# Designs tried in a protein design chat: VHH binders against q9y6x5. Part 357

Target 1, 379 residues: q9y6x5
Amino acid sequence: LPPKLLLVSFDGFRADYLKNYEFPHLQNFIKEGVLVEHVKNVFITKTFPNHYSIVTGLYEESHGIVANSMYDAVTKKHFSDSNDKDPFWWNEAVPIWVTNQLQENRSSAAAMWPGTDVPIHDTISSYFMNYNSSVSFEERLNNITMWLNNSNPPVTFATLYWEEPDASGHKYGPEDKENMSRVLKKIDDLIGDLVQRLKMLGLWENLNVIITSDHGMTQCSQDRLINLDSCIDHSYYTLIDLSPVAAILPKINRTEVYNKLKNCSPHMNVYLKEDIPNRFYYQHNDRIQPIILVADEGWTIVLNESSQKLGDHGYDNSLPSMHPFLAAHGPAFHKGYKHSTINIVDIYPMMCHILGLKPHPNNGTFGHTKCLLVDQWCI

## First folded at step 16 (VHH)

Design gb48 (framework vhh_surovatamig_d1)
Fold by ESMFold2-Fast, scan of step 16:
Structure gb48 (fold): chain B 379 residues (1-379), chain A 125 residues (1-125)
Amino acid sequence: as target 1 above (379 residues)
Amino acid sequence: EVQLVESGGGLVQPGGSLRLSCAASGFTFSDYAMSWVRQAPGKGLEWVATIKQSGSEKDYVDSVKGRFTISRDNAKKSLYLQMNSLRAEDTAVYYCAAKYRYWEKFYEPRSYDYRGQGTLVTVSS
């Protein structure tokens, strides 16, 4: 039987939540599996970019999903979550479900993972659900488990996406222990339901399961706002993305726009595209705008208005608050092993190894994940 | 031609009640999550309440929870906001807003696919 892998994402699950709250079901999963305490995600630390980096092993400048809101200067196309089904935006990389379907006579299944309801290189996930936030975790899980058990050719790669704790992290902020405790307990119960369902269906012993996330969450405040309208008149630029990384398309000379912005706030850095720090790997793509503004952790860029977000993400990927975790269980993984840190781009070559797929060229390093795997030597 | 037309705004005394309506046309209303967004005089846009496509899942900003009720009628292509125990701080232009793919964007009032022209609610003695 070919190896099988289920990749699960709980959006916005900050790694430090594991230390500050009780997760009995997740801890039981980890006890018989592996835990990576911190996953260093890619910049910018947003949902669509990092979900696509997990399944491609590429930095955002390489896979082309550089933000949740984008503008392509060459084609003059605009991207938003309401038109994210245009294959143009996703075609700069080959995600693992496409490779899975094209290299072997195998199927892929998807419950809501970003990009899985889009044909990419003329290939769509064999089984998928069109994105709809009102569909319950239970319904997503029901469909995934049905497809894992009842498919020919067999489903060998499956994905499952859930919007929490990101939505509540934005609403309440990660420091609201009362509200976050309720949200995180519910997530732990969903993990318990997932494990129980897989056991009842006879899938648990032979399925590799990865539970991870795309980013963390940091506390924001009405006392930490950067009013962009006080820096520059909106007639001088088109705003492509706002906060906490603002993407600025100048309507006048780029240097003039830069000069109006560069000293406006002590709590944001202003970069010309060519001056963006190399460590971000966020420069070499037509969808990265001529000027970007990067707010300091916990600061929100606004347009002469308040912000209702008490938590946000998108900040510098060196910040521990932006880091998710990774837990895994299954025949490919050691039992009871803890690892400190991997890069989010390292997940892709690891998953290709587990599935026996030849990875496309990528920015991950297989060596970083060797200690997690039973068939590898750790060095 | 997409249209969202709000009605029901007006002058009301503190502690009073008001019912806002929004009539939608030119799109498949039942496919969209619907929200009410408001703008108080001299302030920015503030998200107030959301109802998902199913009609059973609702969320509110804390300041209106227990006082306001959002509802929808998909057959009539209409959105409603029942506003009870009104306060001076509720004075604002209220906008009906629609979002097709709801990736937690209701906290970003500028990210909605469609928004109406608004109806003014003034709470004053």
Scores: ipSAE 0.601, ipTM 0.831, lowest interface PAE 2.3, mean pLDDT 92

Design gb49 (framework vhh_surovatamig_d1)
Fold by ESMFold2-Fast, scan of step 16:
Formats: structure tokens, C-alpha cells, sequence
Structure gb49 (fold): chain B 379 residues (1-379), chain A 125 residues (1-125)
């Protein structure tokens, strides 16, 4: 039988939620599988960038999805979470479902993973759902399992995306134990439903399942606001993205805009594009704006207004609060093994190995994930 | 041309009730998540409530939870907000707002694709 893999994302699932809440179903999954306690995501720590890094193994400057809101200076095109279906934005990389379909006459299936309802290099996932936030987890699961059981060529790679706990993390903040406990219990129950469904359909024994996330969440406050309007007038720049990483396109001399911003707040770093720290791997793309503002953890950049977000993400990827986890189960994975950390770009070459695919050049290191796999030796 | 037309605002006493309506045209209403956003005098925009495309998933700002009910009628292309136990703090212009392919939370007014012209709700004697 060809190897099969289901990749599941629970958006905004901060790694240390596992230490602070009870997850009986996820714990049973991990007991007979593997856990990576922290996954170091890519900068900027946002949904679209990190979901695309998982499936391409590339830093954002290389795959081209550099934020949830983007402007391309060469083509003059704009991208947003409501205007994300233009293939132009996604064509700077080849995601794993495209490789899966093109190398070995295999099918892919997708329940709403970012990018999967877009033709990329003229290839769309063989089976997919157009993104719609009102579609239940159960309906997504029903479609994925139907496609895994009844397809020719066989579905060997499947993805499933769920918006929680990100939505509730933004609303309540990660420190709201009462509300977050309720939300996380519901997610654990969905994991239980997933495992039960796969067992009932005879898929569980031969299917590799990865449960992961794109980023974490940190607590925000009305006491931690940076008002850009106190630093610079709107006539001086076009705002491409605001918070917690602001993307600034100057309408006047870049140096003049930089000088107005550089001492605006002690809780924000201001970078000319060429001065962005190398460790971010966030410089070499036309979609990265000439000036980038990076707020300190828990600080929100605003335009003479309040913010209703009690939680947010997008911050420095070295922050543990921004890190998700990875759990996996299946014939490719050891049982009862725990690993401390991997980079989010390492997931792609690991998945290529499991599926027997030749990876496109990528920023991941296969050696970082070897300890998780039964067919590899760990050092 | 996209249009969102709010109605039902007015003067009401504290503890009273109002029902706001929003009539949508120029887009496929059932493909959009719908929200109510308000702006109190001298304040910024505040998200109040969201209803997803199917109508089964709803979310509210904590200050209105249990008092306000958001609903939609996709066949009539209409959005509603039933407001009960109204307080002076609820005084605001209420806007109907639409979001296609909702990926992120509605706490950011800049994230809306479309917004109506608003209807004024005044809670006083």
C-alpha cells in the first residue's frame, strides 16, 4: 500500500496549552505516537505565512506569502484574507500537494488548508473545499475521510484546517482560563472524533496523522498600545499591514519616514528593509515593504484607536508564546517518543520522506526530524 | 454595486428593546459572514456581534452577551440584531458589515470588505 498522510492544523494552538490544560484524547494520541513540544515557526508568526511554510519548507521571503495583508510593488497587486485566490501570490513556491500530484500519479485532498482552493502552478488539490468558516469540523472530516477511502488515483496526502483556538485566543486572550478551558476541551473532543472516525473506517492502522498548528498566542491589553498617528501623518506613507508587524510604504523620502518612526515608541523596533535581522529570514522579497515596524510581545500598533483583541500573534518567532506543537501517529512514527523542538520548515522534508516524494529545494533540515521516524536512526 | 442598508434605530429608554435590520444587495449574501459594528459618540469603531455564513455560528462582545441576538435570513438577504435590556453605554451608530472568506477575527474594523452607512441608537429617557 502506498504511504498516506493526513495533516491537521488547529489554528493558534500555543504549545504550552498542553502543560496548562487537560487533553485526554490528544494525550492518548501522543502515548502511541510522537510529540514535538515546541515548533519554531517562521517570521512573521501569522496564519497564511506559517501554513504555507509547513507545506513548502520555505521561509516567507522565499515562498512569497509574507503576511496576511500584502502589497507587491512590481505588479501593484494587493492581497488580504478576503482576496487570497489570485494564484500570483502563491506561485513563488510549490506546496507538497502539487508535488504529490505531479510526481507519482497520486491524488491530494484538502479541507480548507490555506492555498488548497487556489490553482498553484496550474495544479489544484485533486479534491478540495472552497474556504468557508461556517463549515463544521465534522463536515470537513467527513469529506476528507470519504476522499481517503474512495479515490483513483489514491489520495496519499490530505489536509484538514480548523480555525480554533485562534478565534477564541484573539477574543479572550490566552490567560482567560475559564473561556480557554472550554474552547480547548472542545478541540480535544474533536481530536477524539477524528481518531474514532479513522478507526471505524479502517484507516487508522495504515494512516500517518500529524496534528500541528501555525503559531501560538500572547496576551494583549488596552494598556499596551502604540499609536502610529502620534509619530507620523498619514500623508507620508501607505499602510500595507498594521499589527503587530506594520508594513510601511513611504510616499516621500524613505529616510524621512524612517526618522519620524525610529524613536516613536520604546516598545517597537523600526527597520529599514535591509536592516531587518538576518535571523528572521524576512528581507529578500518584493512583497516586504521598505520599512517594517515590529512591536514587542503583547503590544498592539493602532491608528488613534483602541483594540478589542485580548490575544494576538505575529510577534518575534523566538518567543515561546508564538510556538505551536506537533503530535504525530502512524506507521512512520515511533510510539511514546518526545522531542523538544524543530523548525516549522522541517515539517516539509519530513512529510516528503514519509510519502516517498522528492522535495523541492527548501530551508528545512531532515536531520532535525529523524528521531521521530521508525525508519531512521537518531543521534 | 454592493449596498448594505441599516434600519430600526431610534430613541429607547434604558431596559428597552430595539430590532435592527440590514438589507444587502449586489453580492452573494450567503457567502459572507455578517457583523454588527458600532461607534459611540467620540469613540472608535467597536465590533459587537458576528454570524457566520450558515447562520449556526454566532459570536458576541462580552458586554452584550445574553442581551443581543444576531440572526440572518439568507433567502431575504437580511441581517438582524435583536437588542434587549438596552443600557446608556449601547448608544452608538450601528453599522452592518460583511466579510468574505473569514479567516481572522472581526475585532479589526479595517478587516471588513463592506460596511453600511449606519443607523443611530440612542438609549436615554
Amino acid sequence: as target 1 above (379 residues)
Amino acid sequence: EVQLVESGGGLVQPGGSLRLSCAASGFTFSDYAMSWVRQAPGKGLEWVATIKQSGSEKDYVDSVKGRFTISRDNAKKSLYLQMNSLRAEDTAVYYCAAKYRYWEHFYEPRSYDYRGQGTLVTVSS
Scores: ipSAE 0.677, ipTM 0.867, lowest interface PAE 1.9, mean pLDDT 93

Design gb5 (framework vhh_surovatamig_d1)
Fold by ESMFold2-Fast, scan of step 16:
Structure gb5 (fold): chain B 379 residues (1-379), chain A 125 residues (1-125)
Amino acid sequence: as target 1 above (379 residues)
Amino acid sequence: EVQLVESGGGLVQPGGSLRLSCAASGFTFSDYAMSWVRQAPGKGLEWVATIKQSGSEKDYVDSVKGRFTISRDNAKKSLYLQMNSLRAEDTAVYYCAAKYRYWEAFYFPRSYDYRGQGTLVTVSS
């Protein structure tokens, strides 16, 4: 029987929440499994980019999903989350469900993980749900568990995506302990439901389960706004993405646009594409625009308007507030082991190892995750 | 060809009620979360309320909770906002807005995929 893996994402689950709130169900999961306290995600620290990095093991410049809103200078195509179904945007990488289906003639199943409702290299997840935020966690879980038990060829890789605590993190901000406590308790209850369902169906002992997230969340304020309209007229550029990383496509000379922006605010850095710091691994892709603006933590870039966001993400990936965690349980994982930090790109080669798949070339380092695995030696 | 057409705005006295409607065409209405956003004179855009695709999940800005009710009819491709106990500070142009994926979009009015032309609500004596 081939090994099976369920990959679960709770969007926007900041690692530090684990230290400041009670998670009895998640703690029970961890007690007989593993915990990675911080996962260093890729830049920019946004939903689509990081979800695709988890399943490809690639930096954004390599997998091509470089933001939630993109422009491709070569083809002149525009990407937004309302037209994400065009395979063109996803074809610069091969996600794990495609590899799973092509290498071993196995099936994959997906409950709304970004990219799973798109044919990538002419391969779509064997079982999938079209995105609909109204579909309950229970319905997503019911479909995933049904497909894990009732598929031919067998489902060996399954994904489940849930939008919280990200939506509430944006609304209340991560420092609102009263509202965030309520939201995070509901998440913990969903984790309890997940474990109970897997136990009731006889899947728990033989299924590898990873619970992770794409990014964290930081506190924002109406007192921390950067108004681009105070520095440059709309006629000089096309705005591809706004906040907290603005992607600027100049309509005039690039140097003139850069000069108008470079001293706009002490709370953002302005980069020509060639000058983007190497540590971001955010330079070598046609979808990265000629000028990138990076706001300081907690600052919001606006166009002569207010923002109601009390929390946001997308900031520098070195910031602990941007980091998610990873917890895992199953026959591949040690019991009761805690690890400090891995890179989000390390998850892909680890998952390939668990499933017996040959990974496509990737930016992850298998050695970073060895201590989590029962069949490996640490160091 | 996408259209969102708002109606039901007008002049109303403080404490009064209005019902706004939005008729949608040119896209699969049931696939989109729908919102009302408003712009008061001399102010920026403000998110007011959201209703998810099925109609069961709703969210509101704190200042309108208990006073406003958002609803939708997927068969009629229509969005509604019942506004009760209206206050002078509710005076604004109200826009119907659509978002396919909601992530952080409710709280940043420029991130919506589609927005109508607006309907003016004036609350004054």
Scores: ipSAE 0.542, ipTM 0.804, lowest interface PAE 2.9, mean pLDDT 92

Design gb50 (framework vhh_surovatamig_d1)
Fold by ESMFold2-Fast, scan of step 16:
Structure gb50 (fold): chain B 379 residues (1-379), chain A 125 residues (1-125)
Amino acid sequence: as target 1 above (379 residues)
Amino acid sequence: EVQLVESGGGLVQPGGSLRLSCAASGFTFSDYAMSWVRQAPGKGLEWVATIKQSGSEKDYVDSVKGRFTISRDNAKKSLYLQMNSLRAEDTAVYYCAAKYRFWEAFYEPRSYDYRGQGTLVTVSS
């Protein structure tokens, strides 16, 4: 049988949590596997864009999911419906479950990963669950392990998505030790359940498992608000996305809107699209608006209101608080190896290598991850 | 055609009670998490309460905990908000809102897939 891979995401799992809280089950997983301490995600550091970057190996400007709320200047479509099945979103991007199904007589399985419940290039994951936030981690895991053991053609790639600790990170903020300790303890217990289930089913020693996340989390405060209404009237622009990266579509001259915004706050950078820093790889797409506002870490952009979020993400991807980690275990991976940093776009070509697939063109570099693998050498 | 139609708003004295209802049509109601979002005069949108698809998981903004109860009836495609011990600060237009998937916390009231036209609740003597 071909190699098998399970990709697990815990949404909003900041890398620094590993150093500040106890994770006995995750640490046991790492002891006999590999740990990448920081994964440098793509800009903007939001859930939908980064989950799609993990599975395509592409920057947001290349795969077209540039935010959770978007406007396409060419098609004149607003993307704010979270159940949107418009195939136009998927452009030339080919996620790994599609890559897996198209190259060999293989199946894919998915429990709630963003994009897996819609057709992409007229291809949907062979087995999938429609999104429902009420479905327990246990039920998602039961379906994934059932499909891994009982499918023809065989399931060789499987994904599992869990909404925490992101939801609690937003509600309490990452510095609320009492609430975050409780939430993170529950997640570690879920990791323990995952390992135990795979051992009981005889899968543990022959299955490659990656545990990662899409972004981190930073503390926000009512003392760190940027009131956009104090600098510009609503009649001058259409707001496509607000915080911490605001996407501004001008209704008047772009330069006039820019001039009203550029000195609005010392805690916000204002960019004309062509002036967005090259290091963000966030420029060459019709869904990126003519003016982008980027708040400093921990600052929230508001419209004459208070913010209800005590934690947030979406900030500059160079910030360590925005970074997740990656841990992996299985026959493809070294045991007891620690690596400092990889780029989130490097995960796709690594997964293709493990599965014996030819990757579609992507922005990742296999050389960055090959030291994690037993059959490879860095030099 | 998706529609969310709120009812039950009105004028009430401090300490009084109101029950808001929202009738949903044009989508599979049971597949969506449902929320109440409010807007006080001259202020922005504020998230009040969320109920997930099954009806067993609920969350509230701190200022209404113990006073407000969110509930749903999937067979009737209806969402409810029982408001007790009302305060002047609860004066707002209350919107019924639906979301299939939260890529961010449900505290982002501008990110909802569908929202109704609202019902006005005024708490005054």
Scores: ipSAE 0.714, ipTM 0.870, lowest interface PAE 1.7, mean pLDDT 91

Design gb51 (framework vhh_surovatamig_d1)
Fold by ESMFold2-Fast, scan of step 16:
Structure gb51 (fold): chain B 379 residues (1-379), chain A 125 residues (1-125)
Amino acid sequence: as target 1 above (379 residues)
Amino acid sequence: EVQLVESGGGLVQPGGSLRLSCAASGFTFSDYAMSWVRQAPGKGLEWVATIKQSGSEKDYVDSVKGRFTISRDNAKKSLYLQMNSLRAEDTAVYYCAAKYRHWEAFYEPRSYDYRGQGTLVTVSS
């Protein structure tokens, strides 16, 4: 039987939540599996970019999903929810489910992972659910487990996406211990439900399960706002994305726009595209705009208005508050092993190894994850 | 063409009630989470309430919790806001707004895909 893998994402699960709250079900999962305490995600630290990096092993400039809101300067297309199923946006990379389906008569299944409802390089996930935030975790899990047991060709790669704790992180902020405790307990109960369902269906012992996230969350405040209207008039630029990374398309000379922005606030960095720090790997793509503004942690860029977000993400990927974790269990993984840090792009080549797939060229390093795996030597 | 048309605004005394309606056309209404956002005179946009696609999951800004009720009718492609125990600070133009995917927080009113022209609610003696 070929190896099987279920990849689960809880959106916005900040790594240090594991130290500040009790997770009895997740801790039982980890006890007989592995934990990576910090996953260094890609810049910008947003949902669509990082979910696509997990399944492609590529930086955002390479896979083309560079933000949740995008403009492509060459084709003049705008990324919106009505166009998120346009393959154009996703075709700069080959996600793992496409690779899985094109090798030796295998199927993939998906419960709402970003991109899985899109035909990418003319290949869509064999089984998938269209995005709908009203569909319960239980219904997503029921469909995934049904497909894992009742598919021909066999489903060897499956994905499951859940919107929390991101939504509550935005509403309450990560420092609201009372509300976040309630939200995180519910997530731990969902992890318990996942494990119980897999055990009842006889899948648990032979299925590799990865639980991870795309980013963390940091505390924001009405006292930490950057009013862009105080810097520059709307007539000088088109705004492609706002906060905490603003994407600016100049309507006048780029240098003139840059000069109006560069000293406007001590709490943001202003970059011409060619001056974006190399460590971000956020420069070589037509969807990255000529000027990028990067707010300091916990600062929100606004247009002469307040912000109701008490938590946000998208900030510098060196910030521990932006980091998720990775936990895994199954025949491919050691039991009771703890690892400090990997890069989010390292997940893809590890998953390809587990599934016996030849990876597409990628930015991950297999050596960074080999210590998690029973069939590898860690020295 | 996508249209969101709000109605039901008007002048009401403090402690009174109003019911706002929003009629949607030009898109698959049942695929979108729907929200009410408001703008008080001289202030920015403020998120008020969200209802997800099925109608069972609802969320509210703390200042209206227990006073306002959001609901939807997917067959009629309509969104509603029942506003009770109205206060002077509820005076605003109320917009209905549509969001397909949870890629930006619901609490960011400018990130919505579609927004109507608004209906004015004035709470005054």
Scores: ipSAE 0.650, ipTM 0.852, lowest interface PAE 2.0, mean pLDDT 92

Design gb52 (framework vhh_surovatamig_d1)
Fold by ESMFold2-Fast, scan of step 16:
Structure gb52 (fold): chain B 379 residues (1-379), chain A 125 residues (1-125)
Amino acid sequence: as target 1 above (379 residues)
Amino acid sequence: EVQLVESGGGLVQPGGSLRLSCAASGFTFSDYAMSWVRQAPGKGLEWVATIKQSGSEKDYVDSVKGRFTISRDNAKKSLYLQMNSLRAEDTAVYYCAAKYRTWEAFYEPRSYDYRGQGTLVTVSS
């Protein structure tokens, strides 16, 4: 039987939540598996970009999903949450489910992972659910486990996406211990349900399961706003994305727009595209706009208005508050092993190894994940 | 062509009730989370309430919780807001808004995919 892998994402699960709250079900999962305490995600630290980096092993400038809102200067196309199904946006990379289906006689299954309801390189997951945030975790889990047990050719790669704790992190902020405790307990209960379902169906002992996230969360405040309208008039630019990373397309001379922005706030950095720090790997793509504004942690860029967001992400990927974790269990993984840090792009080549797939060229380093795996020597 | 057409606004006395309606066309309504956002005179846009695609999951801004009820009818492609115990501070233009992907924050009213032209609610004696 070929090896099988289930990749689970809980959106916005900040790594240090594991130290500040109790997770009995997740802790039992980790006790018999592995934990990576911090995963250094890619810039910008947003949902679409990081979910696509997990499954491609590429920086955003390389896979082309550079933000949740994008404009392509060459083709003049616009990307938004409502027009994300054009394969054009996703075709700059090959996600692992496409590789899985094309290299071997294998199937892939998907419960709402970003990109899985789009044909990419003319290939869509063998089994998938169209995105619908109303579909319960239980229904997503029921479909995934049914497909893992009842498919021909066999499902060897499956994904499961859940919107929490991101939605509550935005509403309450990560410093609201009362509300976040309640939310995180519910997530731990869902992890318990996942493990119980896999055991009940006889899948648990032979399935590799990865539980991870795309980013963390930081506290925001009405006292930490950057009013872009106080810097520059709307007639001078087109706004492609706003906060905490603003993407600016000038309608006039680029240098004039830059000069109006560069000293407007001590709490944001203003970059011409060619001056974006190399460490971000956020420069070499037509979808990255001529001017990028990067707010300091916890600061929100607004257009002459307040913000109801008490938590946010998208900030500098060196910030620990932006980091998720990775936990894994299954025949490929050691038991009771803790690792400090990996890069989010390292997950892709590790998953390819587990599934016996040849990875496409990528920015991950397989050596960084060797200590997690039973068939590897990590020294 | 996507259209969201609000109705049901008007003048109401404090403590009164209004029911807002939004008729949607030009997109697959049942695939979108729907929200009401409002703008009070001289203020910015404020998120009020969200209802997810199936209609079973709802969320509200704290100031309206227990007073307002959001609902939808996917067969009729309609969104509703039942507003009870209205207060002077509820005076605003109310907009129907649609969002396909819900992993972006609902609390950024400018992040919505579609928004109607609004209906004015005035709470005054």
Scores: ipSAE 0.606, ipTM 0.839, lowest interface PAE 2.3, mean pLDDT 92

Design gb53 (framework vhh_surovatamig_d1)
Fold by ESMFold2-Fast, scan of step 16:
Formats: C-alpha cells, sequence, structure tokens
Structure gb53 (fold): chain B 379 residues (1-379), chain A 125 residues (1-125)
C-alpha cells in the first residue's frame, strides 16, 4: 500500500504552551512518535505566509504569499484574508498536494488549509472543503477520514486545519492562564478524538500524522501602541498592511516618506525594501512594498485608535514566542525521539520523502529532519 | 449594490433594553460571518459580538457577555443584537459588519468586508 500522510495544523499554537499546560492526549501521541520542540517559521510570522511555506518549502519572497494583506504593483490587484481565491496570488509556487496529484496516480484531500480551495497551476485538491470557519472539527475529521479510507485513486496526502488556539490567543493574550488553559484543554481533547477516530477506522497503524502550527503568539497591551498618524499624514501613502508589520506604498517621493517615518518610534524599525535584513528572506518579490515597518515584540501599530488585541503575531521570526512545534507519529517516524529545532521550510522536503515525491526546488534542507525518520541514518 | 441597514437605536435609560436589527442585501448573507462593532464618542471602533454563518457559534467582548445576545435569520437576511442591562459605557454608534472566509480574528474592525452606516444608541438618564 502506498505511504499516507495527514498534516494537521492548530493555528497559533506557541511552542512554549507544551511546557506550561498539560496535554495528556498530545503527550501520548509524542511518546510513540517524535517531537520537534521549536519550528523556526518564516518572516512575516502570519497565517497565510507560514501555511504556504509548510506545503511549498519556500520563503515568502519565493512563494509569493508575503502577508495576509497584499498589493501587487504590476497588476494592481489586492489580496486579503476575505479575498484570497484568485489563483494569481498562489501560482508562484507548487504546493505538495499539486505535486502529489501530478507525479503519482494519487489523490489529495483537504479538510481545509490556506490555498486548498483554490486551483493552483490549474490543479485543485482532489477532495476539498471550501473554507468555512463554522464547520466543526468533527465534520472536518469525518470528511478527511472518509476520503483517506474510500478513494480511488487513493488519497495519500491529506490536510486538516483548525483555527484555535489563534483566535483565543488574540482575544485573551497568551499570558491569560485561565482562558488559555480552557482553550488548550479543548484542543488536547480534539487530538484525543483524532487519534481515537483513526484507531477505530483501522487507519492509525499505517498512517503518518504530523501535528504542527504556523506561528506562536505574544502578549500585547494598550500601553504598547505606535500611532502612525502622529508621524505621517494619510495623504502621503497608501497603507497595504498595518500591524505588526506595516506595508507602506508612497504617494510622494519614497525618501520623503521614509524620512517622516524613520524616527517615528523607538519600538519600530523602518526599512526601505533594499535594506530589509537578509536573514528575513523578505525582499525579492514585487508584493513586498517599498517601505516596511517592523514593530518590536508586543507593540501594535495603530492609526489614532486603540487595539482590542491582547495577543498578536507577525513579529521577527527569531523570537521564540513566534515559534510553533511539530509532533509526528507513524511508520516513517522514530518512537520517543525529541529534536530541538528545524526550519518551517524543512517540513516540505521531509513530507516529499515520506510520500516518495520528487520535491520542487525549495529552501528546505532534508538533512535537518533526517533524525526523525526510521529509514535515514542520524549523523 | 451591497447594503447593510441598521435600525433600532435610540435613547434609553441605564438598565434598559434595546434590540438592534440589520437588513442585508446585495450578497449571499448565509456565506458571511456577521458582527456588531461600535464607536463611542471620541474613541475608535470596538468589536462587540460575532455570529458565524450557521448561527451556532457566537462570541462577545467581555464587557457585554451575559447582557447582549447576537442572533441571525438567514432566510430573512437579518442580524440582531438584543441589548439588556444597558450602561452609560454602551453609548455608541452601532454598525452591522460582514466578513467572508474569516481566516483572521474578528476583533479587527478594519478587516470586515462590509459595514453599514450605523445606528446611534444613547444610554442616559
Amino acid sequence: as target 1 above (379 residues)
Amino acid sequence: EVQLVESGGGLVQPGGSLRLSCAASGFTFSDYAMSWVRQAPGKGLEWVATIKQSGSEKDYVDSVKGRFTISRDNAKKSLYLQMNSLRAEDTAVYYCAAKYRSWEAFYEPRSYDYRGQGTLVTVSS
């Protein structure tokens, strides 16, 4: 039988949550599998960019989903989390479900993931659900397990996406132990439901399962606001994205806009596009705007207003608070192995190896994940 | 083309009740998560409550939890906010707001696809 892989994402699951809260079901999963304690995500540390990096193995400047809100100066098109279905935005890379369908006589299935309900290079996931945040975890689980068990050609790659703990992380902040404990216990119970369902259906022993996330979460405050309106008038620029990374498109001379912004706040770095630090790999794409503002951890950029967010992400990817984890179980993975850190772009070539696919050129390094796999030598 | 028309605002005494309504047209109402957002005099937009597409999932800002109830009627393309035990701090213009897809958190009032013209609620003696 061909190898099968289910990729599960819990949005905004900060790595440090594993040390500060009890996860009995996740701990049982890890005991017979592998844990990567920190996954170093790509900059900017946002949902759409990092989910697409997981399935392409590319930095944002290479796959083209450079933010949750984007503007393409060449085509004059706008992208947002509510206007994300134009294939134009997704076509700069080939995600793993497309490669899976094109290289082998295999199917892909998606109980949601950014991009899976969009035709990319004229290919859409063989089975998919249109994104709808109202659909329960149970319904997503029912569909994905049905497709894994009852498809021809067989489903060999499947995704399952869940919006928590990101939504609650934004609402309460990661330091609200009472509310976060309640939310994280519910997530652990969902992991228990997932494992139980797979065992009940006879899928557990032969299925590779990866549980991961796109980013972490940091505490924000009304005492840590950067009011952009105090530094520059709206008439000088078009705002493409606001916080914590602001994307500025100048309406006047770029140098004049830069000079108005560069000393605006001690808690924000202002970059001309060509001066963005090389370590971010966030420069070589037309969708990256001429001026980028990067707020310090926990600071929120606003337009003469307050913010209701007690938690946020999007910050510098070197910050441990921005890092998710990766846990995995199945025939491809060692049992009881813990690893310290991988890069989020390393997940794609590892998944291609497990599925027997030839990866598209990517920024990941297969060697970084070798120690997780039973068919590889760990040295 | 797209319209969200709020009604039901007015002057009410502290401890009183009001029911706000929003009539939607020009889009497929049942495909959108619906929210109420408000703006108090001299303050920014504040998210108040959200109801997802099916009507089964609801969320509230802590200050109104237990006092306000959000509901929707997909057949009538209408959104409602039942406001009980009103306080002076609830004085604001209340906007009906619509969001498709909902990948980002609802607490960002600027992220909504559509917003109505608002209805004024004044809580005063």
Scores: ipSAE 0.700, ipTM 0.877, lowest interface PAE 1.9, mean pLDDT 93

